# VH-VL binders against Transcription elongation factor GreA (greA), part 2

Target 1, 156 residues: Transcription elongation factor GreA (greA), of Dehalococcoides mccartyi (q3z8e7)
Amino acid sequence: MVEKIPMTASGYKKLEDELSTLKVKRIDVIEEMRLAAMDKDMRENAPYHAAKEQRGQIEGRIKEIEHELKYADVSEYTDTNTSKVNMGSTVKLRDPKNGECCTYTLVSPKEIEPLKGKISASSPIGKAVFNRNKGEQIEIEVPSGTLQYIIEDISF

## First folded at step 3 (VH-VL; framework fv_libivirumab)

Design s4 (from lb6 with heavy chain P101R)
Fold by ESMFold2-Fast, scan of step 3:
Structure s4 (fold): chain C 156 residues (1-156), chain A 121 residues (1-121), chain B 112 residues (1-112)
Amino acid sequence: as target 1 above (156 residues)
Amino acid sequence: QVQLVESGGGVVRPGRSLRLSCAASGFTFSNYAINWVRQAPGKGLEWVAIIWYDGSKTYYRDSVKGRFTISRDDSKNTLYLQMNSLRTEDTAVYYCARDHRYTIFGAFDIWGLGTTVTVSS
Amino acid sequence: DIVMTQSPLSLSVTPGEPASISCRSSQSLLYSNGYNYLDWYLQKPGHSPQLLIYLGSYRASGVPDRFSGSGSGTEYTLKISRVEAEDVGVYYCMQGLQTPYTFGQGTKLEIK
């Protein structure tokens, strides 16, 4: 079996762009080899050997990229939206009842410390804010009831 | 920097009243629910009352309902416990304790030093 | 009311040895939001209680990593991997799931 290669849509696009660039460069190098091969002793033709080596490097990279693209498993990815809460975002929440604010940062598991405002995306607060925009009203369910906040600001 | 300081304890006879205060400093008082917790001499911790950050909810231990009233004055960063009809079993050190983030976490992360209430004849 | 039961009520430990304290609740403390509303507090002799562990397993700021909390639902454990002299005191579990908030009866830790 052939294993799929995980990558983002952006990563896939970069590989496509690199492949296109390399294919153009390949044409140029082939022409350089052709010109260098005119009526010369190939054993002593330094420009020919240099171009041949360069072509080998280009062909190798093209094969690598074609393999990666063929077996790519592209996860859904959109352009980074700095207006939405994501991993690494610091979210400022305002209580509409009293106007007071508090801040939380969505962090990786190693950095989670709820009392310092460092929370996971799977926490009650994290779930409520994840992928939300500035200005949205959110609700957080706790044992004593439901808390309402407005996302006042999002920073990274 | 972040502190809670209790005051108002003393020695009183049964049936009398006392008002305890808890002065907060070093944090935005209005963002936190605050609790009263007591400890009788040589005994364990016993929760007494809570007031929510916005004052909208107050809850009490059954044995103090109708006798104790928790309140707050956010303009003074101060919590109060009005204790009426005191009984000998109310004798304890009284602590105020901050419940972090509007009770979201249910954790008492800052405690005062306590004020002693003795109810005796 | 939710009843909190600790065991043992007292224990004596040689410095450097591990210690374990259990806390049982009469009702599940796992809320629908995924948090376990159980805290552990330490009261050193003559001092106010201090928070050690909250939401079942998170260490409070400044608490050494030799302290750990585990468990879910009705069964919780506080572990000290290597007991030190400064750990002497009374340990309490508390449920913050519903009022009245309730504490366990306390576990006294002493050094041999």
Scores: ipSAE 0.325, ipTM 0.682, lowest interface PAE 3.7, mean pLDDT 85

Design s5 (from lb6 with heavy chain Y102W)
Fold by ESMFold2-Fast, scan of step 3:
Structure s5 (fold): chain C 156 residues (1-156), chain A 121 residues (1-121), chain B 112 residues (1-112)
Amino acid sequence: as target 1 above (156 residues)
Amino acid sequence: QVQLVESGGGVVRPGRSLRLSCAASGFTFSNYAINWVRQAPGKGLEWVAIIWYDGSKTYYRDSVKGRFTISRDDSKNTLYLQMNSLRTEDTAVYYCARDHPWTIFGAFDIWGLGTTVTVSS
Amino acid sequence: DIVMTQSPLSLSVTPGEPASISCRSSQSLLYSNGYNYLDWYLQKPGHSPQLLIYLGSYRASGVPDRFSGSGSGTEYTLKISRVEAEDVGVYYCMQGLQTPYTFGQGTKLEIK
């Protein structure tokens, strides 16, 4: 009976990457030990003893990671391309009629400058894009009519 | 640098025609609605016409409806105002003015230097 | 048509003193999207008009923070906290809510 270790997909990959790095380093340290052992005087062989200690630490960490990966319970992973528009997001809008794009950033009230593309979440554009996904079509109401755009990209 | 430059003004007699041009540079012309605004000598500003960024909609002041036509050629980054059946009351400096990119209408952030139209009997 | 009325039509101010210009519309300029469709423009002698304030209260690029716009619905105010010599000219309000777009009569600001 071993309890599962919860972790994210990103955490799991970091452990896999660390394990790979340590396995390469282990090969190098074993070679260092062999080369150091070629000295005929083993009594005061400081390079050999240093490499032997490093190997012990590497082997210990490898076993630790292998145990964590074996008993890992990977939680759901959320891709950035499924992220919704939020405060701080920069949104690229495309006009389906002429193919042109415009960019807007959702900012705090103190930083609002609509002519520079910095808008609030409560503005007409902000309300239309907030919590929307990449690829969605939105409508913006202005006094002269309704404008239609596609959310082409979302970045931070 | 963002610029609008008007041309085509002159002196004409009542009933004649004149065509004004407004050349745009330094920005993506097709993203903006553009307006014509005029100012008679010693008088205030008077809005004349607007054309939407995609050319789908045009609106005019009542006194010029049926006489003036606003149009655009995005391939040349140029706005036009065709003025027919001119009246002495049309005498003014004519400005073209850029409306904010398609999301906010009525905010004229860039203006040209103006071109003078004189209709004299 | 929406009628725009400015007050005063002229004022003279000593440099460093504040100035205030009012603009009234014949109907509300507050649209269902939450914006007040009122802009302020300055025309310096011999020059084209330039945008100062748009949508009621936002400053245009390059406009000093001594200029501010306030108000909603039918009553708007442009304030200059400390008037400078370069502020001389005619100030116009304009409504962008409905075509025909309409300007106020203009307010001439002069330095004493």
Scores: ipSAE 0.269, ipTM 0.641, lowest interface PAE 4.5, mean pLDDT 85

Design s6 (from lb6 with heavy chain Y102F)
Fold by ESMFold2-Fast, scan of step 3:
Formats: sequence, C-alpha cells, structure tokens
Structure s6 (fold): chain C 156 residues (1-156), chain A 121 residues (1-121), chain B 112 residues (1-112)
Amino acid sequence: as target 1 above (156 residues)
Amino acid sequence: QVQLVESGGGVVRPGRSLRLSCAASGFTFSNYAINWVRQAPGKGLEWVAIIWYDGSKTYYRDSVKGRFTISRDDSKNTLYLQMNSLRTEDTAVYYCARDHPFTIFGAFDIWGLGTTVTVSS
Amino acid sequence: DIVMTQSPLSLSVTPGEPASISCRSSQSLLYSNGYNYLDWYLQKPGHSPQLLIYLGSYRASGVPDRFSGSGSGTEYTLKISRVEAEDVGVYYCMQGLQTPYTFGQGTKLEIK
C-alpha cells in the first residue's frame, strides 16, 4: 500500500533543508503561543488563536515532508551521448574501396587488447574515431602509410 | 576456425622456379596483410615479403627483390609467392603469417605450418 | 635496416624459476602514434612460431600471465615469472616498425 516517491538527490536535500527550517520555526511559534496564553480569557485572544493556526500549518507541512523523505526513491542518472564515439562505444569501420573492415571497442587501460578489437582512446584508431559521428571519414596513421575508413556504425 | 595452410614446396636445382600457395580460412582474408617468413635449417626466422590487405603495396627483403613476387587472389582466399632464379641460400621452411589490418603491422598472430623448399644440386 | 640483437642466445632454467630475455634495436621502435612496434614469438621444437607479446607489452590470446613484455624505444625485455617444461623453445623478438621486418637471432630456452 505504500508507493515510492521518485526524486533526485537535489530534491531530497531541499526537503531536508525545508524540514530543518520548519523545525526551527516550530520552536518560535510554540513560544509565541506560550506568551500569548499568559493573557486572560482565551476566547478573545486573537494572537493566541493566530499562533495556534500557524502551528497547525507548520505541523502539517512537517508531517508531509517526513512522509516524502520516508518513502523517497532517490535515483542517479548518467548523461550519455550514443550518437558520437565515446568510451565504451563499439565502432564498425568500412573501407570505402574494399567495402569491409573491422569492429573496435574503446575500453579502459586494464582491458586493452588490440588484436581482439579492444583499444584505447589514445590508440591510432581510438584517436581517429573519438567524438566522431556515423558516416564520417577518418584517417589512421600507421608506419606503412595512411588508411582511410568510414564510420559505418556506432553502438554501446 | 582461423587457419593458414602452405603448399607448393619441393626440391629443385639452382635457377629453377617454384610457386608457393597459402590458403586462408575462418576469417575475412581481404582485411589482412599477409607475410612470408622463412627459416633455413638450424637458423633463425627471416622475413621475406608482405602484401597489404588491398594488394596496393608489396615489400620484399633485398636478397629476393626481382626474383620473388608476392600476390593474392581474394576470390580464392589464397596468397602466393612466385620464386624465380632460386639459389641454395633460399633453402628454408616458408611460413605465411597474418598481420593485423591497420594498427599492428608486424604482429603475426596466425601462422601456417610451413612448406619446405630445398634448392640443391 | 633495423638490427635486432638478443641476449642471452641460450639459457637453462630450473622449472619454477624465472627467466629474462633482452632485445635491443638499432633505432627506436616507438612510433609517433605511441606504439612500440616490437613483438615476441616462441617456436617450440617441431612447431611453427607463435605470437606471445605484441606492441611491446600486450599478451596474445591464450598466452599465460607468467609471460610479460616491457620496454620502450630501443630496449625491450621478455620475462617468464615461473618457467614450465612447455616453455622450452626458441624465443624471437621482431620489429614491425619498418620493412624489412627484422628478427633477433633467437634465444634458446632449455630446462635443467
């Protein structure tokens, strides 16, 4: 019967901050009620009744925030761009003359194995494809000359 | 399965010719540069020739220039080494070896079993 | 031509002990693209050569972790942390920077 309330980490912190502010204000209003109650004849004590109403509003908001924090579902989201070659991208290259070539994945240093198509972003192929779009022509410098390829596909 | 198989070796007299073949299977042959490497009896490895993946470039060891011709027929997934004017110093086991297409020229990850060429009187 | 020089030319090792082979090139094998164009090959008796290490330090597929390559420029080392009986054979370094590609003389590893 309890539904989780989705929110960002920033939203959660704002609720915590609001709760802290309201708890301080609660102290002040309780003191205002106490001072007003020292007057005689509560039926005609407008300041007392105003403070009592304000306390009710503060308590209601505190209860609402505490409920939201208790059932909060705080999620993290990563901003990825799969339209361009990035770390983790798998890139399919085509030779414009021959029609076929190779598939490479840009990996972190520990996973580099060029013969299996796992390359660094700082490798010759990695440098040529990094931050490029599908359909772009690239040049790769190797000891035997310059090679030209087209980025045929980018996947993650 | 990735495989290279050499054939065409034999025993010949000096001045004769032989044509070696290297049949490739299990990979896209046209994506790879292929090398010929030889080994004389009891000696070390000696690079002979390379042909680029698209056939546009061929390079040779100086001692075989003008006598040996490397070629490929991608429709048959086969590499060739035409050996003319053979000399006794060409006596060796001849291996074909696959070179990665464009990042690791000179890294021979797949080798054939070799074919023996003996040039003697 | 780039000349490749190996040392030692032969070594005998007790099983389980380490082995180290050095390879020197007559000019730097570090290319402008950041790769060191040096490979290590093993030829076991009666077999074709097999790739062990490429581009200076990367292990080829199926090669045990006991093999490692290091070095840059003109000085390279192949290390075997614990030699096993199956490691017997002739080890060759090769430069792939420029044609003609050239091999070292070979280092014969034998078990004591």
Scores: ipSAE 0.293, ipTM 0.651, lowest interface PAE 3.8, mean pLDDT 84

Design s7 (from lb6 with heavy chain T103Y)
Fold by ESMFold2-Fast, scan of step 3:
Structure s7 (fold): chain C 156 residues (1-156), chain A 121 residues (1-121), chain B 112 residues (1-112)
Amino acid sequence: as target 1 above (156 residues)
Amino acid sequence: QVQLVESGGGVVRPGRSLRLSCAASGFTFSNYAINWVRQAPGKGLEWVAIIWYDGSKTYYRDSVKGRFTISRDDSKNTLYLQMNSLRTEDTAVYYCARDHPYYIFGAFDIWGLGTTVTVSS
Amino acid sequence: DIVMTQSPLSLSVTPGEPASISCRSSQSLLYSNGYNYLDWYLQKPGHSPQLLIYLGSYRASGVPDRFSGSGSGTEYTLKISRVEAEDVGVYYCMQGLQTPYTFGQGTKLEIK
């Protein structure tokens, strides 16, 4: 049975771009190994061993990306109703008492970077905003208590 | 560029006071809780205090309660640590560190360079 | 207070070899919101600490993918798949679940 890896069109494109970059880098590293290997003392050949190490890391990452792309289940941002928060939405939150807070984008699991504002729909913030409208008040549960925000803007 | 810069450290005798400052730039200071973390020479990291983004909550390490006061001036994008009744055990490099907005992540993503406080007789 | 315990406290590795550091908390760091409030920091000699991993497993911006964090509840692990010379320093875990925030003792990583 094929196991699908959910991701956005943007996330898929990002992986394709990373793969392309790594394939170019792989060519360069293989060439570096070849040139370094022209030195006959391989046991003391630090540039050769460094390039070989780097090649191993590049090959590993390429294999990972190819696997993710092969089993990707790409979500579309084709909803014509832009008034509700959905996957791929960028949500601007406002603290009603202190003014503007923060901006978050709902992304697929492989794109998640909470400190950069990229969160999953299953995260505390994601759950609070998903399928909500502009102007609604939401609550987010954290160890220090409950935070309150108003959805100030929704964009894609 | 997001940056925190500490100042105000120095050499002082036990029982005296110092006020540390942490100047923030490159981000909306008022959206972030900020921490003070210290490190004694050759020792590990030790959390000292935090102030909430709106100044409504402050928390301290037990050993500094009643002696240290954390505060902020958002109009100057500056954090302060008023240190009274200093002890030799307070000798350390003091760092300010940014916590993600509203304690959502509990992560110190930006740190200053540190300012050195030496309490010696 | 939550007590954070690291193991080992010192680690010496040959460049290119893997390294693994464990961190235990005296209480679960898994909050009801689903996050594990554990971070990993690296302090290189003469430098300020820098964030490596936050919320248990998320890599901070600019951190190489050879660093990974795993674990949940009271048991956490930081792994470096292939240690490089620039990785020398002291690694700290920290719990951000409740104040006082507490750090582990630190693990010193050195190159053989």
Scores: ipSAE 0.316, ipTM 0.658, lowest interface PAE 3.8, mean pLDDT 84

Design s9 (from lb6 with heavy chain I104L)
Fold by ESMFold2-Fast, scan of step 3:
Structure s9 (fold): chain C 156 residues (1-156), chain A 121 residues (1-121), chain B 112 residues (1-112)
Amino acid sequence: as target 1 above (156 residues)
Amino acid sequence: QVQLVESGGGVVRPGRSLRLSCAASGFTFSNYAINWVRQAPGKGLEWVAIIWYDGSKTYYRDSVKGRFTISRDDSKNTLYLQMNSLRTEDTAVYYCARDHPYTLFGAFDIWGLGTTVTVSS
Amino acid sequence: DIVMTQSPLSLSVTPGEPASISCRSSQSLLYSNGYNYLDWYLQKPGHSPQLLIYLGSYRASGVPDRFSGSGSGTEYTLKISRVEAEDVGVYYCMQGLQTPYTFGQGTKLEIK
């Protein structure tokens, strides 16, 4: 069974827009491939093979996006009074023992960049903070043990 | 609505020239390849020429090569067929026809009403 | 050039009866992308041609489901399951695989 893929409304819309663009490109590439094959000028054979390659890439990406959209778990819109951590939330965590702070934003799988603090809801940090309130003390379970943090701020 | 309207037909003598126009409306003209197709009185359909959506490629029936030139002016949403050295066998109703919008594969989903060209002495 | 041959050249049917028109191409119209580049058109008396079927078997927008296209490679068939009076006209097949695009001779359908 495939688990649902968490994503923001904006992430879903971005995939819809990409899919729409790729479907238009697919029509153009297929037509370019047909017309290149009809051209009796030998110099045009290279464009035919290039178009054939691009068609394969476009079709592969279309299937990938259709799969992501089919299994998408889109977060409901939340107003600017963010009370709980949700997809799209930026969370500021503080270690109560040493006062160190870090910020993380929960993003869809396509947008993950751990080094920039963009993490999935299925990551260890994402799982620990998801659906939690500002001011809660959380425990993050990692292979080496448990880490303790306080949710200092939630923004959208 | 989506439509194509031909004009410029008439009666001319052999060896003369005519320029046909096809005015497009109701769709983004620059995204589509457009064809000319003709039909002689009481006869079947005969493909004449095609121009690619960006104007980069044109193809012709052998009997009109060197005599006919297909062109487009996307700023005016208009297709043209310049017909030189006309012959009696060019007598026909001339249609412009758009490739099918979802495939662009020589399937003509929108046709004009036709314009009549008569080449007689 | 690809030669398109239709049969029969004319047929007359009683309303409600089926009709079948054959189209053969001098070479395969099956392209490497899996599509068959064969279209069917209807020209009613005094009208422009209209697209019925494209890419062998796909019905054009607004075409009733009593029309169907089948076939692959070099042999294609247009079927009308129940002929209506409004179906009278000349039916043409066309190959769109390569230029010059070529039409069959046409099949005239009349009601008895």
Scores: ipSAE 0.000, ipTM 0.475, lowest interface PAE 17.7, mean pLDDT 81

Design t8 (from lb6 with heavy chain T103Y I104L)
Fold by ESMFold2-Fast, scan of step 3:
Structure t8 (fold): chain C 156 residues (1-156), chain A 121 residues (1-121), chain B 112 residues (1-112)
Amino acid sequence: as target 1 above (156 residues)
Amino acid sequence: QVQLVESGGGVVRPGRSLRLSCAASGFTFSNYAINWVRQAPGKGLEWVAIIWYDGSKTYYRDSVKGRFTISRDDSKNTLYLQMNSLRTEDTAVYYCARDHPYYLFGAFDIWGLGTTVTVSS
Amino acid sequence: DIVMTQSPLSLSVTPGEPASISCRSSQSLLYSNGYNYLDWYLQKPGHSPQLLIYLGSYRASGVPDRFSGSGSGTEYTLKISRVEAEDVGVYYCMQGLQTPYTFGQGTKLEIK
């Protein structure tokens, strides 16, 4: 009984782009909160409270967009597109600053070995690349900031 | 193979300076965040500082802020710790330690052998 | 700062017997990305520390299966199923959630 949300491929893309932008902003705001907490008394920490409020707004919008994308009914979207990252995919990432490449393979729980590039879909890297296309820029949330990569290649 | 080698330790009087180096080999140095961790004689491990892979962010333990400066020279695959206004409580073995390559922060998978700093009058 | 507390602070074990070390954090180490930012390190006498377990439960490369990490949030445990002579040393937990990164006091493991 869940209602589908009709949208064009263009509308879907706009929501994906907005979600990507908000995820980047979320990383910055979370780090801003952590840094403010290190330098100030919590009770009298205006930067911390401002960042906390901003994070609340960002999280609310992210949930809204994720709901819209989850229930989207896209007239020209192609589910047979094999160029997207899925379980078993090997993803080649490029650091836009260094030009270096690294590879990760999305594997089942029995095969997870992060030091060898075998990661779960629920890992920070796995979440960032799952269902993404070649050429997309991804942001990975880690406690001390953000990692930025470009998906250079996808193979199975 | 993959290794980190510290150098530059020595014996100095309070108020003096030392510059520590950490030479990296066997991996692409510019892709990793590197930490300094110290250990006073007979005591536990104490985190000192971190520099991000691209040098854009540095963080320090409160007791060394304003006195220590972490930096890196990727062309030489070398990390530095400039230690000014040294105090007797800075006496320790200093290790450089690499973050885990797939998650970057909070997992130190490669450690150097350490270099000893003694600050005494 | 996040405070890390280990127990026991010292442990004597007969070879082949199990050992268990606890680590408690003053706040949750479970991050919004789903990871627990807790690592375990071993420092053998006269040696540098070495990584045993990272992100709560993943074994570092080359670490034997007899070592395992478990826990989430504020309570973590390192278990050694069968202690061997080479396991003597000081074990440290560390939180990597926020700077300053902080270590526990250390647990010294000795063979009887």
Scores: ipSAE 0.174, ipTM 0.614, lowest interface PAE 4.7, mean pLDDT 84

Design u1 (from lb6 with heavy chain N31R)
Fold by ESMFold2-Fast, scan of step 3:
Structure u1 (fold): chain C 156 residues (1-156), chain A 121 residues (1-121), chain B 112 residues (1-112)
Amino acid sequence: as target 1 above (156 residues)
Amino acid sequence: QVQLVESGGGVVRPGRSLRLSCAASGFTFSRYAINWVRQAPGKGLEWVAIIWYDGSKTYYRDSVKGRFTISRDDSKNTLYLQMNSLRTEDTAVYYCARDHPYTIFGAFDIWGLGTTVTVSS
Amino acid sequence: DIVMTQSPLSLSVTPGEPASISCRSSQSLLYSNGYNYLDWYLQKPGHSPQLLIYLGSYRASGVPDRFSGSGSGTEYTLKISRVEAEDVGVYYCMQGLQTPYTFGQGTKLEIK
C-alpha cells in the first residue's frame, strides 16, 4: 500500500480547489475536442490534436491530485492563526550579531529543497521554529556549533 | 549570476609564498562560509580550509596548518588563501567553494573555475 | 579523520543503462539533527566539480531526476537510472560532518 502523504489543512484545501478547477477545465476541453472533431479527417485536425494533448495533461494532474488527497495525512497543527509558525509558514530569521536575514518555508516531504529554503518541520531549523512566535530567539545545533536567530516575520 | 572566480596562482620554487584570491558576486558574501579545495594533477579532490561566515572560525587540513592562512574581506566580497613555505606536494588547481548557509548544510553548491599553483624546483 | 571509500573506482556503461556508485565512511555521518552529512559531486573532464546530491539524498538545483542518492550512517549509494553522454566524468563523495572534510578517492564513469 502507498504510504500517507503529510500535508497542511491549507495544502489539502489548495489541492481540492485545484482539482475543482481542473474538472471544470476538463469539461471545456472535452467540448473543444467534440467541436473540432466534427470534421471526418482527424489526422489533419490541428485544433483536435491540441485539445487532445491538453486533455491528457489535465487528466494526468487530476490523477495525481486525487492520489494525494486519498493518501493525505492532514497536519493537526495547521491553524488559521498566523501568529505562530505552522506547516506552510514562511519564516524570516535574523542573525542578531550581523543583522543578516534568511527565509525558510516549512513544506511537505515531497517539496523539500533545503538550498532553496524549503525545509521539513523535522529539520534542524524546522524543529527550532515550529510553533514559535514572532520575536522569539531560537538556537540551531549544527556540527560546528550553535547558531542563534530571531524570528523576524511569519507569513503564510 | 552567482559566481566565484579564483586568481593568484603561478609557478614558484619550494619555500616561497603565494596569495590566492577568490572574488564572489551575485550573492550576499557575508552570509556564507567559504572553502578552499585543491586537486593535484591527475589526482582526486582534497579539502584545504574553511572560513566561517563571520570570520570567527577557521579550520585547516593538518598538512597545511601553520603554513596556510584563510581570510576574507567582506567589503570586497573576496576570500584569500595566504600560502607560505610551499612544498612540491602543494602543486594543484585550487578551487574556492561556497558552503551554504553558514555551514548548516555542509554542501558546496557553487565552485570557482580554479587557479593553478605549481611548486617546482 | 573520517575516511571515505568509494567503489568501484571506475565503470564503463552503455548509454541508457543504469550505473551505481557506493561510498562508505569510517564513522556515521548521521548527525543528531537528523541529517546525513554526505554529498556527491561530479567533475566533468576539464571542468570544476559540481554538486549533484547533498545531505545524502537531496538533488541540487538543475540536476536531472535520473540522479538519486540514498543511504544513511556509514553506507551511501549514488544511482543514475539512465546514463547519458554528458554524465561522463569523475564522481566524488564527501563528508561535511567534521573538519577536515574528506572526499572519497573518486569513481571514473566512461561510456562504452
Scores: ipSAE 0.233, ipTM 0.623, lowest interface PAE 5.3, mean pLDDT 84

Design u10 (from lb6 with light chain N33R)
Fold by ESMFold2-Fast, scan of step 3:
Structure u10 (fold): chain C 156 residues (1-156), chain A 121 residues (1-121), chain B 112 residues (1-112)
Amino acid sequence: as target 1 above (156 residues)
Amino acid sequence: QVQLVESGGGVVRPGRSLRLSCAASGFTFSNYAINWVRQAPGKGLEWVAIIWYDGSKTYYRDSVKGRFTISRDDSKNTLYLQMNSLRTEDTAVYYCARDHPYTIFGAFDIWGLGTTVTVSS
Amino acid sequence: DIVMTQSPLSLSVTPGEPASISCRSSQSLLYSRGYNYLDWYLQKPGHSPQLLIYLGSYRASGVPDRFSGSGSGTEYTLKISRVEAEDVGVYYCMQGLQTPYTFGQGTKLEIK
């Protein structure tokens, strides 16, 4: 039904940490709602309504993170192999005929912006560079033909 | 400022030649494939030709093959369209348009202002 | 050659109301399970075309979020959630999958 969401072990841990922080904040906001309610009419209680809105935002984010963690595809070996292209890597490609080309960063689906060089691992460029080493020559198949590049640099 | 500026248009009789230029500024010209797109008066957009970022490949609309030649001079940051054996149906505003660097996404993110070519007797 | 067909060819919209334009390709524009090679352009009266949406659904820089693109394969839609007066012009879809690159016929958007 749902396809796996590629991410690094570091990204997974960051989501776990965010989830833990949000669960603590949820407890605090519920307590704020309780204190705001007190003896006042809730229809006219601005602090109560503000806390209720915050709770809604927190619950929404918690559901999003839980979904992402449930369907996460953590590439353990690629996270430990710092010499290869991985999710989150920024790769510098050089055309041996015409010099250096744009830098590309492999990002999660919600951050994809191809014209700014932010691409998915499943894109034509992403597939060609994923798990490759610095110095390798790669071929990228595009509709107009094949392009040849050298991976000149891999960075965070 | 990233921009493309076309020039070289004019009024000519059928069978004559014109050379259009497209001057690029504000970006590394040699990193981009560039297209020519035309628009006849009151009509829609029509793709004409592309030259790859490294000049290694060129492609043309069938109706202009053998008559038009796209070329580039990266030392001058300029794209050209040599138009020979012009026909009345070549009458149009000609735009140059930038494609994504190295991958030819077919996305034209920067367009020139256009230069007008009129072929009439 | 890939044929691109737009519908409607013209529409009139009251400001603030939504608009939808459809684009159909004679063959799939999805390449290797990656991108859908379809763009949307707007040509305002007296102006050069400008990129609105590229690769099916990605908004170009500076384009308001009231514009959205959707679809895959052979069926694509451009939606404007709340039409503004400045949105008047002719909208074109284009396939960038293979040369010759081909445009739809264009859809003229007018304010009612």
Scores: ipSAE 0.000, ipTM 0.559, lowest interface PAE 13.3, mean pLDDT 82

